# VH-VL binders against IMP cyclohydrolase (purO), part 19

Target 1, 198 residues: IMP cyclohydrolase (purO), of Methanopyrus kandleri (q8tz52)
Amino acid sequence: MYVGRFLLAGKLEDGTPIAVYGVCSRSFSDRRIEVREGAAFVVPEDPSYITENPYVTYTCARIVDEFLVLTNGAQTDPIADKLESGVPPREALVSVTFAMDYEHDEYNTPRISLITDGETFWLGRVAPEEVYFRVMKPKDGEGYLLSVYGEYAEVPSKPNMTLDREDPLECDPVPSFEHYVCSVIARHDGGRWSLEAR
Key: E = the ipSAE of ESMFold2; O = the ipSAE of OpenDDE; V2 = 0.75 times the mean of E and O plus 0.25 times the DockQ between their complexes.

## First folded at step 11 (VH-VL; framework fv_flanvotumab)

Design f6 (from e1 with heavy chain D102N; at its last look DockQ between E and O 0.36; V2 from the best seeds 0.00; counts 0 for: pae E 5.2 > 2)
Fold by OpenDDE, look of step 11:
Structure f6 (fold): chain C 198 residues (1-198), chain A 122 residues (1-122), chain B 108 residues (1-108)
Amino acid sequence: as target 1 above (198 residues)
Amino acid sequence: QVQLVQSGSELKKPGASVKISCKASGYTFTKYYMNWVRQAPGQGLESMGWINTYTGKPTYAQGFTGRFVFSMDTSVSTAYLQISSLKAEDTAIYYCARYKGNFYETEWFDPWGQGTLVTVSS
Amino acid sequence: EIVLTQSPATLSLSPGERATLSCRASQSVRSYLAWYQQKPGQAPRLLIYDASNRATGIPARFSGSGSGTDFTLTISSLEPEDFAVYYCQQYSNWPPYTFGQGTKLEIK
């Protein structure tokens, strides 16, 4: 199944908050995620292909104080900026994602966004046929998977993943997604977020 | 209907410059890469590179750096190919072609311009 | 860079015959391969995309198959208007999306 991009959010069985942003792509498959300075970026493996195209090279993760922001595109920085300015996470997520709307390209590419402080998760998706934002407080071992396309292209009303492994990517056959490229895993530990590129 | 219309044939002398236009219609110009393809007489299709119509950044294929310049004017949804210091070897049909898909997922070429013949002769 | 090699270079057939054109990739392009037809004096026209999907308006006699590195364009019964040059193109990763060198389908 091709999902394009996906977000996985929840808590491991030991209570560790985690969030994952993953990239699947038919084209531009030679990409990786680079982590630096409290942020993660989707970049080409070959630097010669670096571009300012927000669909190809973009910020997918930002840590802002206690908050983690994960998105599938250009909304990452605006959301993070609002958080930095003191805007509540729910408002930051909804206002930016909604205002930016789905991409009015040939595929009407939806926007998916996540904010979390490790306890509360704000998740949303904006698509042509649906605008959905949800606040969730996952229990230990509960995960929520949201994707741009495919089977998980709806904001789940209840946990749809079981996070019973230390590696969240092993809790779901995420690597089996068609054209899987790379991911960033965020873990909350000691009151701070850390990012790991995969 | 999605369409690309190119400027007419050009006859130039060696050392001169030519600028070919490719006007897009029927879609959002700034949402798709625009490619340029060269086809010398009796030869195959040769990718020259593309321009990111969102950022305006051109990317040139090997062998098409220096004398070849991709540009665009978003106000008229037009891409341009300029060739300077023309050589006899530049004699060819030049096509513009849109990447199918989008910046998120680029795919095949669709549609194509009708082509512009550039003849370089002394 | 992915290199596409088409074979044969030239194919001579008669109307009504079956044509089989090959395109081989230097590495896997999955199913992301397109076929184009170019008639004399015209721009290339899309025939097949994603290895096996006919583009809009393309007659049923045209079919594409294959995945990975080996692809085939088949014309079940040649019409006079089918004699042209055919190109394959891959689009499995970053641009540029390279072309094969082409197969000339000529009338015997």
Scores: ipSAE 0.202, ipTM 0.739, lowest interface PAE 2.6, mean pLDDT 91
Fold by ESMFold2, look of step 11:
Structure f6 (fold): chain C 198 residues (1-198), chain A 122 residues (1-122), chain B 108 residues (1-108)
Amino acid sequence: as target 1 above (198 residues)
Amino acid sequence: QVQLVQSGSELKKPGASVKISCKASGYTFTKYYMNWVRQAPGQGLESMGWINTYTGKPTYAQGFTGRFVFSMDTSVSTAYLQISSLKAEDTAIYYCARYKGNFYETEWFDPWGQGTLVTVSS
Amino acid sequence: EIVLTQSPATLSLSPGERATLSCRASQSVRSYLAWYQQKPGQAPRLLIYDASNRATGIPARFSGSGSGTDFTLTISSLEPEDFAVYYCQQYSNWPPYTFGQGTKLEIK
């Protein structure tokens, strides 16, 4: 199935909170994720082509104290900035994602955004036809998958996947995603988030 | 009024080079990949590869690695195809064609340039 | 790589007849298939996108169908201006996207 870009939120069976931002792309496949202390960036595979164009190069993850922010675009940094200023997660997520709105490109690309502290997950999608934001507290093994396109292109109100593998990218339906390019996996361990690029 | 306008026909000798221009109008040049297509006389369409107009990175199809160079100038919304060390077999019409869609999902070609005939005489 | 095979290579028909052109893919392209018309001395013109959708300004006599590996372009009643070469193109995998070799439609 083709889902474009996606967010995965939940807990592994051992109770470890996890979150994933993944990139699938039919055309622009020569990208990777670069992890730096407390942040992750989607960048061109060849560093000589780095640009300020937000379709090509953007922050996809930031850690702010106990919070993790994951998004599919330019909203990552403003959301994180609000958290740094002491704005509560729900307000930071909703105000920024709604104000930036969906992309007014040929596909009206939705914005998808996630904040979590490891216990509570705030997930949202802003699209032309609907705006949904939800708060979730996953149980062990529960996953919440949200994509830009396809059958997961709605904020789930209930778990819609099982995190029954140590590697969340091996949990159904993720292996069936077409044109996978790269991802960042966040794990919450010992009270702190860590980031791993794939 | 989305249009691609190419430079005029070229008559060249073997060993020379040529640079074909393709000027875009009616849309944001840097939001769409640009492809080059070759059609030898009486033959079908061959995709030569594309240029990423967001980064300037060219990608060449198999068989077009080497003498073919894609470039661009975003300040004038123009893509270029340069062919060096011209051979008689390079005689063809060369089209630019925009990939419809965006850089996440590219699709069919729309629009096409009018074509530039390059003739390589012996 | 995905190979598109068009048949027949040449189709000779008279105005008013129905034309049926075939395009077969070596593997599934789902519905990511376009049809182009190219008249002598002109650039290709988009007819059909996503297997079955007519492009803007294309007459209703042109229709496309199919999914997966088998695709058909139908011209319900040929007009004299429909003489041309027709190409299919897939865009389901990463570029470069491939073309079929073409079907030449000759007015008999």
Scores: ipSAE 0.205, ipTM 0.688, lowest interface PAE 5.2, mean pLDDT 90
ESMFold2 (binder alone), look of step 11: mean pLDDT 90; pTM 0.902

## First folded at step 12 (VH-VL; framework fv_flanvotumab)

Design g1 (from f6 with light chain S92N; at its last look DockQ between E and O 0.39; V2 from the best seeds 0.00; counts 0 for: pae E 9.7 > 2)
Fold by OpenDDE, look of step 12:
Structure g1 (fold): chain C 198 residues (1-198), chain A 122 residues (1-122), chain B 108 residues (1-108)
Amino acid sequence: as target 1 above (198 residues)
Amino acid sequence: QVQLVQSGSELKKPGASVKISCKASGYTFTKYYMNWVRQAPGQGLESMGWINTYTGKPTYAQGFTGRFVFSMDTSVSTAYLQISSLKAEDTAIYYCARYKGNFYETEWFDPWGQGTLVTVSS
Amino acid sequence: EIVLTQSPATLSLSPGERATLSCRASQSVRSYLAWYQQKPGQAPRLLIYDASNRATGIPARFSGSGSGTDFTLTISSLEPEDFAVYYCQQYNNWPPYTFGQGTKLEIK
């Protein structure tokens, strides 16, 4: 199934908070995620294709103090900025994601956003037919997968993934991500977030 | 309805310049790459490059650097192709064509402009 | 750069006959291949996208098949208006997306 972009949020079996942003793409598949300065960026493999086009090259992750922000586009930085200014995570997530709305392109591409401090996860999706924001506190081994398109294109009311492996991407059931490109994995350890490009 | 309308045919002398326009309508101009395609008489479709309508950055294919300039005016949703120092071999039909999808998922060309014939003759 | 090679260069057939046009890619383009029809004096018209999907308004006699490197455009029963040049185009990854050199379908 083609999902476009996805977020995975939850806790590993050992209680480690994790969050993943993943990219699936039919075109521009030669992309990677670059981690630098407490942020992650989707960038082309070939630097010559780097542009200011927020649909191709964009910030997908930002660490702000105890918070991690993951999104599928231009809402990442505005959300992070609000957090930096002291706006509560719920407000930051909802206000920005809602205001920016789904992308009014030919596919009406939904926006998906996540904030987490390792204990609480704020997850939201804005689509033409639905706007949904949810607060969740996953238990050990519980994961929440949300995608732009496809089977997981709904903010889950219950955990829809089991995280019983060290690798968050090896969740159960194994998602069928067509045209998978890259991901960034965020792990919370010692009171701080770390980012790993995958 | 999504459509591209190009300017009319041009007859130029060698050494002259020409600027053809491609006006977009029915969609958000700045959210789709605009491509230029050259078709010499009796030849196939040749990609000249594209302009990023979000940033205004042009990208030229091999063989189309120097005398060819892509530009745009977002206020009128129009892309432009300027050819300077025209040569006889520049005689061709030039098409603008939008990438289908969007910047998120760039796909095939759709729609196409109707084409602009540029004839360079002494 | 992905190179698309179309064959044959020219196909001479009569109305009512079946036409089979080939497009081969130098490397896999998965299913991201389009077919265009171009009549004299006209811009190319999209026929098929994603290898096998007919564009809006395209007659059922047109069909596309294939994946990876080998693709086929089939016209089950040629109509007089079908005689034109046909181009394939891949859009698998980063632009520029390349075209085949075209197949001219002419009346025998």
Scores: ipSAE 0.113, ipTM 0.713, lowest interface PAE 2.2, mean pLDDT 92
Fold by ESMFold2, look of step 12:
Structure g1 (fold): chain C 198 residues (1-198), chain A 122 residues (1-122), chain B 108 residues (1-108)
Amino acid sequence: as target 1 above (198 residues)
Amino acid sequence: QVQLVQSGSELKKPGASVKISCKASGYTFTKYYMNWVRQAPGQGLESMGWINTYTGKPTYAQGFTGRFVFSMDTSVSTAYLQISSLKAEDTAIYYCARYKGNFYETEWFDPWGQGTLVTVSS
Amino acid sequence: EIVLTQSPATLSLSPGERATLSCRASQSVRSYLAWYQQKPGQAPRLLIYDASNRATGIPARFSGSGSGTDFTLTISSLEPEDFAVYYCQQYNNWPPYTFGQGTKLEIK
């Protein structure tokens, strides 16, 4: 299945909170995620592309105190800035993602956004046909998967995957995603988020 | 409406040069690569290469590195194909075509310009 | 370079008949294949994208199928305006793109 970019939120079976932002792409597959000082960036593998293709790089993750922000675009930084200013997660997520709207590109690309403190997860999708935001508190082993396209292109009202593997990328249905390129995995390890690029 | 409008037909002698224009409208010119495609009389479609409309950097298919130059003027949303030292075998219809994809989705060409016939005859 | 080979080179049929046009790739292009129609004096027109999806405004009699290396364009019942040249194009990798050499669909 092709889902484009996706967010995964939940807890492993041992109770470890996790979140994933993943990139699947049919075009320009030579990208990676770079982690620096509590943030992650989607960047080209060849640095010369940065000067040629301004739409290729963006912040996809930022850690703000106990909060993790994961998104598929330019909304990451404004959401994180609101959190730094003391704006509550619900307001930060909704106000920024809705105000920036879906991308008015050739595909009308939906925006997907996540905030979490490891216990509460705020998830949202803004698309041409639908705007939906939801809060959830996953139990151990529960996963919530949200994608730009395909079968998971709707904010789930109930868990829609089981996080039964220590590596969340190996939990169904993620291995079946076509054209996988790269991802960032966030784990909550006792008080703080850590980021790992894949 | 998204469209590409090319300059008119050209009749040239061998050794001359020609510059074909392709004016885009209805979309942000610098977001999409512009391709050039040649079709010799009675022949199929042949990709000549493309230009990155954000940077102006051209990329040429094999066999088109030399007398063929892609350029652009973003202020008028126009791409150009210049052919120097024209030869009889350059007689063809030249099309511009927009790459419809983006950084995450590879796609086809849409739209195409109407084509520009270049005839090289002594 | 991925080479696309179309067959037959020329297909002679009458209105009302079913046309089947083939495109074979030298390497897998997965499903990233388009079909274009070109009439004399006109630019190519997109018919099918991603192997099997009809472009906007294309009549239902046109259909595409296949994946990997073998692709087919089918016209279920030919109309007079369908007699033209048909090209396949692959866009599997961020570029380059290549075209098949064309199949001429002619009356009779």
Scores: ipSAE 0.006, ipTM 0.493, lowest interface PAE 9.7, mean pLDDT 87
ESMFold2 (binder alone), look of step 12: mean pLDDT 90; pTM 0.911

Design g2 (from f6 with heavy chain N102Q; at its last look DockQ between E and O 0.04; V2 from the best seeds 0.00; counts 0 for: pae E 10.5 > 2, placed apart)
Fold by OpenDDE, look of step 12:
Structure g2 (fold): chain C 198 residues (1-198), chain A 122 residues (1-122), chain B 108 residues (1-108)
Amino acid sequence: as target 1 above (198 residues)
Amino acid sequence: QVQLVQSGSELKKPGASVKISCKASGYTFTKYYMNWVRQAPGQGLESMGWINTYTGKPTYAQGFTGRFVFSMDTSVSTAYLQISSLKAEDTAIYYCARYKGQFYETEWFDPWGQGTLVTVSS
Amino acid sequence: EIVLTQSPATLSLSPGERATLSCRASQSVRSYLAWYQQKPGQAPRLLIYDASNRATGIPARFSGSGSGTDFTLTISSLEPEDFAVYYCQQYSNWPPYTFGQGTKLEIK
């Protein structure tokens, strides 16, 4: 199944908050995620192909104080900026994602956004046919998977993944993603978020 | 410990069918894909494909479509390889091997089953 | 299909010597390459993953290096139990995850 991009959010069994942003792509598969200065960027593996095209190169993760922001596009920085300015996470997530709407490319690509402080998770998806935002407080071992397309293209009303391993990418059940490219894993430890490119 | 235990050796005649099993233990069966590898006598390793242990979807490598069927039974954490219309050239050791990974399919094989010898002879 | 070519086909050495095994890919597999050891009558065992990472329980004398198309497995000082067949495997793309044809490391 092709999902395009996905978000995984929740808590490991030991209570560790985690979040993952993953990239699947039929085009421009030669991508990687670069982590620097509390942010993560989707970039081409060949630096010579770096462009200002927001569909190819974009910020996918930002750490702002106690908050982590993960999104599938240009809404990442505006959301983070609102958080920096003191806007509540719920408002920051909804106002930006909704205002920017789904991407008006040839595919009308939905926007998916996540904010979390490690206890509360704000998740949203804006698509041509649906706008949905949800607030969750996952229990230990509970995960929420959301994707742009495919089987997980709806904001889940209940946990749809079990996080019973140390590695958040080893969730249960096993997702089947076509054209997987890369991901960034965010882990909350000692009151701070860390980012790992994978 | 994580391990894969395969069924015993098989002796079959041409045209017959065989079904070998690979039982997983020490981990959640549905969290890892199961791969199959063939090794003919005195030859190298040949990837046959894998099965998604959650969805049950098999993926076959080139040359292993038609007579080869991957299946599973999650209730007993077991993967199966069935070969129909057996030929002499199907004589080989068949291995199951766990694929590590949930979201992507670019991981190594570990661990391996002990292998199942299938001999096809008239 | 990505083709892996291992060299040499057979390597004859004595215990204590250094062994160097090569695996060359027909196209880049990035770092998605594994090495396996297979002893007679046994299943393959993972030695190295992602080109240079030793699997759990693998002695330090085993090391992997390389990226792209050229990879090397090195055994710094051969032990008697190291004489076996070694296979490289790429998992950079979709099936099949092809193997090299193997290098037989035999005792001189």
Scores: ipSAE 0.009, ipTM 0.535, lowest interface PAE 9.9, mean pLDDT 90
Fold by ESMFold2, look of step 12:
Structure g2 (fold): chain C 198 residues (1-198), chain A 122 residues (1-122), chain B 108 residues (1-108)
Amino acid sequence: as target 1 above (198 residues)
Amino acid sequence: QVQLVQSGSELKKPGASVKISCKASGYTFTKYYMNWVRQAPGQGLESMGWINTYTGKPTYAQGFTGRFVFSMDTSVSTAYLQISSLKAEDTAIYYCARYKGQFYETEWFDPWGQGTLVTVSS
Amino acid sequence: EIVLTQSPATLSLSPGERATLSCRASQSVRSYLAWYQQKPGQAPRLLIYDASNRATGIPARFSGSGSGTDFTLTISSLEPEDFAVYYCQQYSNWPPYTFGQGTKLEIK
């Protein structure tokens, strides 16, 4: 299945909170995620391409105190800035993404966004036909998958995947995603978030 | 209203050069690759390669790395195909075609230009 | 490079008949295959994308099927305007996206 970009939120069976932002692309697989200073960036494999295609590079993750922000675009930094200023997660998520709207590119690309402190997850999708936000508290082994395109292109009202593998990228249906390029995996260990690029 | 309009047919002698234009309208020119496709008389479609319209960097398919030059002028949203040292084998219709989707979401070709016939005759 | 092979090269039929055109890929392209129609003196027109989805405005008599390496374009009942050349194109991985060599559908 082709999903474009996706967010995965939940808890492993051992109760470890996790979140994933992943990139699938039909056009180019020459991208990676770079982790730096409590943030992650989607960047070209070849750094010279940044000046060639500025639309390829963006912040996809930021850690702000106890919060993790994961998104598919330019909304990451404004959301994180609001959290840093003390704005509550629900307000930070809704106000930024509603004001930015969907991307006005040829495909009217939806914005998908996640905030979490490891226990509560705030998930949102802003699209041409629908704006939807949901607050969740996943139980052990429960996963919530949200994508830009395809069968998971709606904010789920209940768990829609099981996190039954230690590696969340091995949990169904992620292995079936077409044109997988790269991802960042966030884990909540010892009271803090850590980021791992894949 | 996304469209590609090409320059008119050309009649050339062997050894000459030709420059075909492809003017884009109805979309942001610099966000999509522009492709060139050749169709010799009675033959099929042959991809020649593309130009990155943001950087101007061309990529040529095998067999098109010598006498064929892709270029552009972003101020007029126009891509160009230049063919030097024309040979009889260069007689063909040359199409420009845009990838559907932006640089990292490319798919099939949409739209196509109307085609430019280049005839190379002694 | 992924090579697409179309068959037959020429298909001679009458209006009202059913046409079946084949496209085979040298390796799996999953469902990332398009079909185009080209009438004389015109640019190619998109008929089918993602193996089986009709493009906007394409009549219901056109249908596509297949996945992986073997794909079929079917025209259920030929109209006079359907006599043209048909091309398949894959867009599975990175550019360049390749074309089949074409099938000419002509009046018997």
Scores: ipSAE 0.005, ipTM 0.517, lowest interface PAE 10.5, mean pLDDT 87
ESMFold2 (binder alone), look of step 12: mean pLDDT 89; pTM 0.895

Design g3 (from f6 with heavy chain G101T; at its last look DockQ between E and O 0.04; V2 from the best seeds 0.00; counts 0 for: pae E 18.1 > 2, placed apart)
Fold by OpenDDE, look of step 12:
Structure g3 (fold): chain C 198 residues (1-198), chain A 122 residues (1-122), chain B 108 residues (1-108)
Amino acid sequence: as target 1 above (198 residues)
Amino acid sequence: QVQLVQSGSELKKPGASVKISCKASGYTFTKYYMNWVRQAPGQGLESMGWINTYTGKPTYAQGFTGRFVFSMDTSVSTAYLQISSLKAEDTAIYYCARYKTNFYETEWFDPWGQGTLVTVSS
Amino acid sequence: EIVLTQSPATLSLSPGERATLSCRASQSVRSYLAWYQQKPGQAPRLLIYDASNRATGIPARFSGSGSGTDFTLTISSLEPEDFAVYYCQQYSNWPPYTFGQGTKLEIK
């Protein structure tokens, strides 16, 4: 199943908060995620293609104090900026994601956004047919997978993944990520978030 | 309706310059790259390169560096191809074609401009 | 660079006949292949995208198939207006995307 982009949020079995942003792409598959300065960026493998074009290169992760922001597009920075200015995470997530709406491209690409402080996860999806935001407090081993397209293209009301491995991408059941390209894994440890490009 | 409309046919002498325009309508100009394709008489389609309509950065294919310049004016949703120091072998139909680019996919060329015939003759 | 080779170079058929055009890629392009039709004096027109999807307004007699390296464009019953040059193009990754050299479908 082609999902386009996905977010995975929850806690490992040992209680470690994690969040993942993943990229699937049929075209432009030569992409990677670069981590720098408390942020992660989706970039082409070939640096010559790196531009300020948000449709090619974009921020997918930002750490703001105790918060982690993961999104599938241009809403990442505005959300993070609101957090920096002291806006509550729920408000930051909803106001920006809702205002920016789904991408009005030929696919009407939904926006998916996540904020988390390691204990609470704010997850949302804005699509042409549905706008949904949810607050989650996952238990150990519980994961929530949300994607732009496919069978996970709905904010789950219950945990839909089990995180019983050290690698959050090895969740159960194993998602079928067609055309998987790359991901960034965020882990919360010692009161701070860390980002790992995968 | 999404469409590309190009400027009219050109007749030039060797050594002269020509500038072809491609005006886009029906979509957000800066969301799609604009490709240029050359087709010499009786020949196939040859990609010349593209311009990033968001940044204005041109990328030229092998063989189309130097005398060929891609540019744009976002205020009028128009891309331009300029060819300097024209040669007889530059005689061809030049097409602009929208290159679909988004977060997830880059796809086929659609639509195409109607083409601009450039004839270089002494 | 991915090279697309089309065959035959020229196909001579009569109206009402079935046309089968081939496009072979030097490496896998998965299903990310498009077919274009170019009539004399006109710009190319998208026929098929993603190997097998007809573009909007394209008659049902046009169909595409294949994946990986071998692709086929089929015209089930040729109409007079179908005689043109057909190009395949791959877009499986970053630009530049390449075209086949074309197949000329001419009337017998």
Scores: ipSAE 0.028, ipTM 0.653, lowest interface PAE 3.4, mean pLDDT 90
Fold by ESMFold2, look of step 12:
Structure g3 (fold): chain C 198 residues (1-198), chain A 122 residues (1-122), chain B 108 residues (1-108)
Amino acid sequence: as target 1 above (198 residues)
Amino acid sequence: QVQLVQSGSELKKPGASVKISCKASGYTFTKYYMNWVRQAPGQGLESMGWINTYTGKPTYAQGFTGRFVFSMDTSVSTAYLQISSLKAEDTAIYYCARYKTNFYETEWFDPWGQGTLVTVSS
Amino acid sequence: EIVLTQSPATLSLSPGERATLSCRASQSVRSYLAWYQQKPGQAPRLLIYDASNRATGIPARFSGSGSGTDFTLTISSLEPEDFAVYYCQQYSNWPPYTFGQGTKLEIK
């Protein structure tokens, strides 16, 4: 199945909080994620393309103290900035994602956004047909999957996947995603988030 | 060749100040952060913190605030460590070491300066 | 704070022998661990980064292994120039990145 970009939030069976932002794309299969200093960026595989077209890059992850922000676009930085200013996660997520609206590009691409401190997860989607935000506290092994397109293109009210593998990208249904390009995996260990590009 | 050259050894009395220099060559100074590491006589390595050479912003490890000041002069590719109100326990070798870039993560230290011995005695 | 404990504190061996140096972290550092060599009167030198990758110019007799909390530096056949102090360093947690206390490798 084709889902476009996706967010995965939850806890592994051992209780480790995890979150994933993943990119599936028919158009930009030459992308990678670059991690640096508590942030992650979607960038071209060939860095010379950045100097010619800076709009093909964006921040997809940012760590702010105990909080992790993951999104599919330009809303990452404004959400993180509000958290740095002391705005609570619910307000930071909702106000920024809603105000920026879905992307008014050729495809009216929905925005998907996540904030988490490892125990509480705030998840939202803004699309032409839906504006929905939810707070959740996953139990061990529970996963919440939200995508831009396809079967998972709706903020789930209940866990909709099981995180029964050490590698969250190996948990169903992620292996069935078409045109997978790259991901960032966040793990919560010792009270802090760490980021790994895939 | 990438190289860090530090100023010479210092002999000081308690209460004095010292300013150690670390001059970089062979690379673009502002593309790599600079770390300072202390090694007391017969002891191991202790990271004191680092300076972002692009912005000039220092970050200090716990226990190294107040009397320890990191600074730099980008026009001469030089980082500085200043220690004020010197105490006998400040006797140590102080190293600078090149540290992570503001473009790519490299979080190990390579290369190191030759070290500057500061001796504090009455 | 992540504490790195190196063992043994001192290792006495002869040239040609195999040296095995241990570094244990108080909590997981994944693969974010480096090894340094410090010869008497000299600055430390990077040997291994990311647990197992040799730095440029480091002889093949040096190898690193491990992940999580347990890491090993192995020198397969000791040369006279290998007698030095060895330090591990973790960089999984944001600064300050911590060092182990060192293992002194001495000629017997």
Scores: ipSAE 0.000, ipTM 0.416, lowest interface PAE 18.1, mean pLDDT 86
ESMFold2 (binder alone), look of step 12: mean pLDDT 89; pTM 0.886

